# VH-VL binders against Beta-L-arabinobiosidase (hypBA2), part 10

Target 1, 158 residues: Beta-L-arabinobiosidase (hypBA2), of Bifidobacterium longum subsp. longum (e8mgh9r892to1049)
Amino acid sequence: TNVDSASKSTTNVAKDADVTGTTYAEKDTNYPAKNAVDGKTVMESFWGTKGSENKTDTLNIKFKDGKQKIDDIRLYFYQSSSSQTISGYAEPANYKLEYQKDDGTWAPIADQVRTPNYAGANYNRIQFTPVETTTIRVTFTPQAGMAVGVKEIEAYNT

## First folded at step 4 (VH-VL)

Design b08 (framework fv_namilumab)
Fold by ESMFold2-Fast, scan of step 4:
Structure b08 (fold): chain C 158 residues (1-158), chain A 119 residues (1-119), chain B 107 residues (1-107)
Amino acid sequence: as target 1 above (158 residues)
Amino acid sequence: QVQLVQSGAEVKKPGASVKVSCKAFGYTFTDYYLHWVRQAPGQGLEWVGWINPNSGGTNYAQKFQGRVTMTRDTSISTAYMELSRLRSDDTAVYYCARSDYEPYYFDYWGQGTMVTVSS
Amino acid sequence: DIQMTQSPSSVSASVGDRVTIACRASQSISSYLNWYQQRPGKAPQLLIYAASSLQSGVPSRFSGSGSGTDFTLTINSLQPEDFATYYCQQSYSTPWTFGGGTKLEIK
């Protein structure tokens, strides 16, 4: 059957991006935000929201090489059932994707096609109408009683 | 083909320790997790814990914490589960089972080892 | 811990019947639900993983469905070798937990 519509080598423009997140009690102590853009999806390299009292937590990902054209975001979540002895983390109940416009305001990423439709722990691919931006934002709603663990966020132009 | 072969049946007194082995064949030993799952006579399945043969890291169900130790020997592709301070209600068939690192499902199981604890 | 509840605990059926077995999680586990078959005196075998994916070598008469908290295993046109005990298992978070089992018996 048919392969993907693009076969070019794609660069993950989110790798080693400048990452900031919401403030909470254990921010950057247990599992820092930079772990979400370090290229690792299989180790204990994840951003964790344990200790957050916020209803949602956000990561802002500012690409290293300035404005990029993207149409594909990939999210990997950490679950306590993975290869590690760390407990209390699950994929979020839901997530929201936004990009920063030239005027500095945030707009939702339109026409998303999510695979799977809801958050899955290991691999989530979101394809959409291309946007040009310096910065994307992902906002996570945790499952009741659980913290969110984000192993990696990747962004591509396929 | 893939096989997990366990050691033979054991009969122990209360308070003793038992060490069950699980030898892997037909795949790269360090590429998959090994779990122990027990089943008391006429009852259902209960997860005991897992070991990552690559790192030696372990995770145990809280109920067994302090009584169970899981180890492995990569030179002979063998994993071990040692359960100490045995009680009569530890009488069960103990299975080893293989899972992938990411999506955890038990695709291959050992034949089981009957551990009987009686006075 | 996530509690897994199976229903019924036993079911009597005849060769050729369609049988459904239910599994319920005490909280959402997405699609991290696996089904195993255990024949008397033998180790369990994997039938279905990720709620609906058929394991290689397993007959197509077995199918799984559901997501979140409610899952079903269906056996279409039961065969003699299918009389066994079936277990669901969540692989969403530790400790990994199993349902109490459903024993499928000859009517």
Scores: ipSAE 0.007, ipTM 0.505, lowest interface PAE 15.1, mean pLDDT 84

Design b09 (framework fv_namilumab)
Fold by ESMFold2-Fast, scan of step 4:
Structure b09 (fold): chain C 158 residues (1-158), chain A 120 residues (1-120), chain B 107 residues (1-107)
Amino acid sequence: as target 1 above (158 residues)
Amino acid sequence: QVQLVQSGAEVKKPGASVKVSCKAFGYTFTDYYLHWVRQAPGQGLEWVGWINPNSGGTNYAQKFQGRVTMTRDTSISTAYMELSRLRSDDTAVYYCARDTGYEPYYFDYWGQGTMVTVSS
Amino acid sequence: DIQMTQSPSSVSASVGDRVTIACRASQSISSYLNWYQQRPGKAPQLLIYAASSLQSGVPSRFSGSGSGTDFTLTINSLQPEDFATYYCQQSYSTPWTFGGGTKLEIK
């Protein structure tokens, strides 16, 4: 039977999502939050947190088409060519994944399997037990002395 | 079996520096973050910072920024914490502890601790 | 920084007793709370992570509950080896912070 194939999606449900509620995107107008959900994983299109006065910066991703079932999130970070780039952007030291419950409260995404199991400079895949939600939230802890650069955030039901 | 084995006790004078080591056994050294947590005699636990052994990236508690340096040597699966300009109130047992580096975060294995005594 | 407050600071109990230790965060930390046990002269050991998940190898008499700002650790039937100091720790945001500890003493 192909019912499992019919129920799975190859569609990135985070593409063109509503990213309001993000911290300090406006301070770095050259690298706005919309760049993290534009469907592009190129170096020229990333969200930057330069100028943030926060210890951590958060990106909220409200899916365009309402509540979605997801079990796979993919994060692409701006690749630092050296520990001290003139741009001042690097992958985060760490990141946290949450989803919004129907009552509006936030819950951690449980049972994550991360590949790689650290914040990789380029590509990160996080697989987990399916959740149904309208909105996911990613919180980034920057490396000391650097801002975070996020090229793209994708969400799938694989 | 997973083990974190730390260097022996140190006695230092105020103003000196101390470098504590933490050698990892029984797992792939670069797959887990290593944290440093200290405990002054009779007191509670205080987080100092972490190092990602894969990248060498670090994150330090603001209180220690400018005085602490964390490094690692992947060829011998060993992490180091160096604390400079020591004061008497830096007297504590310093622990290294392992976490996955991703959520949920928790310290699943701890070193035996290294007593650092700072006195004149 | 997120402040973690434990109560009580000490409790006296007998073998077989049920003991509950409370931990309160100064802001919501969802379920990002861990519990550690420290015996005198030893390194801390993980008991519970993510508020309610029992670490492999930890006896089932230990349980954790709570979310948001209020959390509890329960020891259902005290054994002699349980007399130790217990610490809660938030892993919601850096710096990681610990409660002041609860010393469990033999009555």
Scores: ipSAE 0.000, ipTM 0.561, lowest interface PAE 11.0, mean pLDDT 85

Design b10 (framework fv_namilumab)
Fold by ESMFold2-Fast, scan of step 4:
Structure b10 (fold): chain C 158 residues (1-158), chain A 122 residues (1-122), chain B 107 residues (1-107)
Amino acid sequence: as target 1 above (158 residues)
Amino acid sequence: QVQLVQSGAEVKKPGASVKVSCKAFGYTFTDYYLHWVRQAPGQGLEWVGWINPNSGGTNYAQKFQGRVTMTRDTSISTAYMELSRLRSDDTAVYYCARDYSTGYEPYYFDYWGQGTMVTVSS
Amino acid sequence: DIQMTQSPSSVSASVGDRVTIACRASQSISSYLNWYQQRPGKAPQLLIYAASSLQSGVPSRFSGSGSGTDFTLTINSLQPEDFATYYCQQSYSTPWTFGGGTKLEIK
């Protein structure tokens, strides 16, 4: 019989990950990076970059159960039009996905198929050839004059 | 500065295969995805597929799956598209085109090769 | 597959005119639409990406607008070099599909 090194799963391996973000999200109790991995896609739970002076902002997601095989990442963005109190948030102009190799260096996640191809306002699915890693990072380029809000990042091996 | 230079015109019989090349100049070949798009005479544009020159990974439009193969040679910064079991309706100009950001950012074709005319006739 | 429909298939205009070209998607593609220009016997060139973003080096007389299913390319104050065929392309989902083209002809 063939024995795989990793089993396929519908489990979100990014849930409750050890997450660090750049700028405001790391220092604010209202829109911290951990909101992006809490399993909630509601508008009250997001990581926000409003007030960032960086050209791009990054989330580093270290899986809680160590090295995982993944082939599917899902991103949920927050928009100001979907909240009655927050203004100035829109989906990013674009984003990059990288994984950390065993030697500690970062490599791009290759052969991505995105649905939608550009950053969609609510839900984005990125499928790719499987990678085995402890940590992924997503780098976001905001639209001019807007901040980036991430409701949730999920990672699967499906 | 950036240029994509394609191989010359080909005339093939039905059932044959054709292999078109696209050589990149003026940028790091492995940093950008390359797409193949065809255009039948007097007709519109049709996407065939892409190749990641860094990994060799490919993605093909379903209608060409099983007949098209995309490869590259990083030592000479050249991508190839091979189409097999040619039919008369494969007669078209085949273009290679660069995706600005290696497929990790918005997909759009910022530089195009000059095109290669492939004629399939009895 | 997402079908892209352009209208009109041809339009006649004079140098200095303003021209608008429409593109309709068979389903919502948000803002994931690109516009290309193709002169006779030449390869296409990128004009606009993400519905409204002007490609570097492209003259400011070109602009794009729209979202969802309906998109427009506008050429303000036509120049002689603008007489060409224009194509829209969705990059929302594979396979990427193009409109049938709009040929811009001298009146």
Scores: ipSAE 0.013, ipTM 0.556, lowest interface PAE 8.1, mean pLDDT 84

Design b12 (from m01 with heavy chain Y100R G102D; framework fv_namilumab)
Fold by ESMFold2-Fast, scan of step 4:
Structure b12 (fold): chain C 158 residues (1-158), chain A 121 residues (1-121), chain B 107 residues (1-107)
Amino acid sequence: as target 1 above (158 residues)
Amino acid sequence: QVQLVQSGAEVKKPGASVKVSCKAFGYTFTDYYLHWVRQAPGQGLEWVGWINPNSGGTNYAQKFQGRVTMTRDTSISTAYMELSRLRSDDTAVYYCARDRSDYEPYYFDYWGQGTMVTVSS
Amino acid sequence: DIQMTQSPSSVSASVGDRVTIACRASQSISSYLNWYQQRPGKAPQLLIYAASSLQSGVPSRFSGSGSGTDFTLTINSLQPEDFATYYCQQSYSTPWTFGGGTKLEIK
């Protein structure tokens, strides 16, 4: 028995996705890419780029159930000003959203409406023209002297 | 209709400063970044920098850092680019261009008509 | 800085021809490439963004393709108003950089 469009609008298709990051683990604490798709937006569960030697770092999110139609991505960033124990993290200076096309090439997600327009400290909602894809990727540019922390990435068909 | 209207041509001596204006019409001025791009006579396009009209934040190409200042006045929907210590090789048409959104991907969907800045002795 | 190289620097064609212009990035820029048209004495106009997305109001005879480092602009059935200079631009990383331009000339 399949549930119709109402279940699709409330389902986070990125949860427990096959995720890979381009960064190194934190020197003293491991902040792995899986933390960005574990369904938690809490302070202590994030993917961290501290120690990365890359100018930008990327998360590739491959949906568990194959090709999905999405039009809504939600990003939650970690910032050190909200933490008593983990320092050196701030929301990124900017980020890019791409999806993988059927031919395997990457394309920018078009017609994005971001709320807020800039990378917000905690919650960021990006709405766009629907795309059908198996995989999305987010590329982050850190603020000078800071690392990027991603608490969660969610994807929906609203 | 979306329009970017720039100030008129300027002729300056080496060492002087020039301030070019770009007035926006037909959209919410603070919703889109404005870029400045120049083109020397018979040459290609060169990016100078951008301003976020909402915050006043700016980003300049390294080549112009220390000589260029970008500002805006939200009450009249106008952006400004001031280039100081002018050299003869700053002679160019300077364009303002709207970034369709204030996030990536960036692309310049509307351009001003251009302002010719001539630097000669 | 990411360097953008256009080929050829000029091309001669007749009305009705199909014309292709190439653009190469010095490093992968995914699909963050835009194409602009500049008619003599005028400001540039956006034709294509994100490598293959046609800007609203631009005739369907214009199309873009490519990803990574190699990109192509195609004009199918050239019209008189298409004789202009074409520029590619990467929007992947600051500073934004443009190709040297391809001048499309009447044969």
Scores: ipSAE 0.026, ipTM 0.658, lowest interface PAE 6.4, mean pLDDT 86

Design b15 (from m01 with light chain S31D T94F W96Y; framework fv_namilumab)
Fold by ESMFold2-Fast, scan of step 4:
Structure b15 (fold): chain C 158 residues (1-158), chain A 121 residues (1-121), chain B 107 residues (1-107)
Amino acid sequence: as target 1 above (158 residues)
Amino acid sequence: QVQLVQSGAEVKKPGASVKVSCKAFGYTFTDYYLHWVRQAPGQGLEWVGWINPNSGGTNYAQKFQGRVTMTRDTSISTAYMELSRLRSDDTAVYYCARDYSGYEPYYFDYWGQGTMVTVSS
Amino acid sequence: DIQMTQSPSSVSASVGDRVTIACRASQSISDYLNWYQQRPGKAPQLLIYAASSLQSGVPSRFSGSGSGTDFTLTINSLQPEDFATYYCQQSYSFPYTFGGGTKLEIK
């Protein structure tokens, strides 16, 4: 509701969030969902979906400090390189962003401006009309033959 | 103006393969996903799969896995769908359609004119 | 796969009538539902996205409503050019699936 600069923050409200409800959260060995909210965008720390039998997998983010106002989400994807021993991960084919409403139902985040407009390898920024919520979720569709690796998700009110 | 222009009708024998093209005009080719949807004569719409023209990544409906291959050539803004080991029940109009996938919600805002593929002995 | 069921399969109506078409998903799809119109011999055209958002250039007599599993397309005052088959489509999860279609015939 408040458009003044005093209401804006550089704080990542997704850091150390509760990832309970994430699908395939701990089944990819050594790449659990908590890695997506640890504040690190390094190649060694990501949530992986390798071995998932699901057509899509959903990362569930319940903010540590309750209801937050956000207008900016940043996603960092893992991509295997020829020099690494970890293989079979790529940025997702696409992803969907939803927030949980006060009545407990889910709604799409509206008015998104994505940079890039597709799911980019590594860094993606999504800006939108501010929402107030306790919980967001991102649903990922993998590329054929590949698993998804999410290094980090960040959420801000910029 | 956004346009998707597809290749012309094909007649194939069972066991052959067919490759349909879809050329994009009026937008940045790599910013939007392209889907393929087919429609058998007198029947409804069936989703085949999609390609991310930026990465070349694809996703196919399980029914077509192992028979369909989607590719693209970014230098000429063209996507391709190749379907192999054709059967008579593959006879359909094949459409390419642009997914507004950079923003939610996802939907097919522009469609190609369709390519009739007839599989007959 | 998410199954999409449309009713009725066909409907006959007069110019000026209010027509409603229903679409039901086998599981909750939030508002990730789109409606397309297909005239004979033509490619489908997008009418409505996100369950209720009218596509630019589409006449205001078309409207969509619903969320979760139950959705409706309404044409408030039927015109002769509305003779077509209408399809709902879920974009909530892979694979994307369509309803069986509803054929609208002008009396």
Scores: ipSAE 0.007, ipTM 0.585, lowest interface PAE 9.6, mean pLDDT 87

Design b22 (from m01 with heavy chain N54Y G57N N59D; framework fv_namilumab)
Fold by ESMFold2-Fast, scan of step 4:
Structure b22 (fold): chain C 158 residues (1-158), chain A 121 residues (1-121), chain B 107 residues (1-107)
Amino acid sequence: as target 1 above (158 residues)
Amino acid sequence: QVQLVQSGAEVKKPGASVKVSCKAFGYTFTDYYLHWVRQAPGQGLEWVGWINPYSGNTDYAQKFQGRVTMTRDTSISTAYMELSRLRSDDTAVYYCARDYSGYEPYYFDYWGQGTMVTVSS
Amino acid sequence: DIQMTQSPSSVSASVGDRVTIACRASQSISSYLNWYQQRPGKAPQLLIYAASSLQSGVPSRFSGSGSGTDFTLTINSLQPEDFATYYCQQSYSTPWTFGGGTKLEIK
């Protein structure tokens, strides 16, 4: 059927997910990966990569209620400003979205439509052809000289 | 029906410049990135760079940086690749290829027919 | 730059055979791997993207598998029109790089 509103949900299935981020420094305790799935988009709660020696940093989001159907991911980035005490953060130069297939291998999420069409400061919405998966992975490439901060990642079936 | 139509073969002397065109049909020109890929005779494929037709933003392989310029004209749905200071080893078929929106997963779903560029003294 | 190595560089086969072509990346590229077919004198055509996704209109005898560094393209029952050169391509990071190609020839 082309219309089935009963299958749609406003539930963020990434909230309180089992999340692991790239391990880099002892300072990870200050900006842990769990901050990216706590349901808060405030500046006091983000996952930070400052101090990472990696070319890219990754978040793995394993949904708490098992396999989910999703077609919408939302990313909120932390950006340093003149009013903040935490410096050196900017939205990533770009990012990749992957999902884990039933056989355990990773595949890119296809048919993405990004709003905005670049990595925007603060809010980004990515819509795509629905996938059913237990786990998604986002890989971030930082801007030169900057670290990546993720305030929240959300996943929906809209 | 999606189609990319390229300009005809070119013969140039070393040191000259060449400008190859790629005209898009059957889709909204500004919705897809366009890549340029070349292939020397009997050799494999080599990526040159890409252009976002909406913004005009480009990214080039380091090997061609400073010698290649990619542009587009949205009024005629045409992209251009200009390669300057030509050398004999620039002799190749140059292809344009369409990419879905310029973000992953990247892949070239439609290709132009190719333009043979021969650089000889 | 990520280097892509294909093996073999050429393979001889008969119609009806199952043919497998390998592609190896110098570093992990997850599943950001595409396969293209190029017939003599023609532009390349997309067969498979994201390691295992079959492009619309491509015959189901073509399949792709693998992740990380090791990938394979399989043609389940070779047809006469399949004699061509096959290229893998990583789309994980720029510059985008291609394998050296595998020429599929009549035995």
Scores: ipSAE 0.017, ipTM 0.636, lowest interface PAE 6.8, mean pLDDT 86

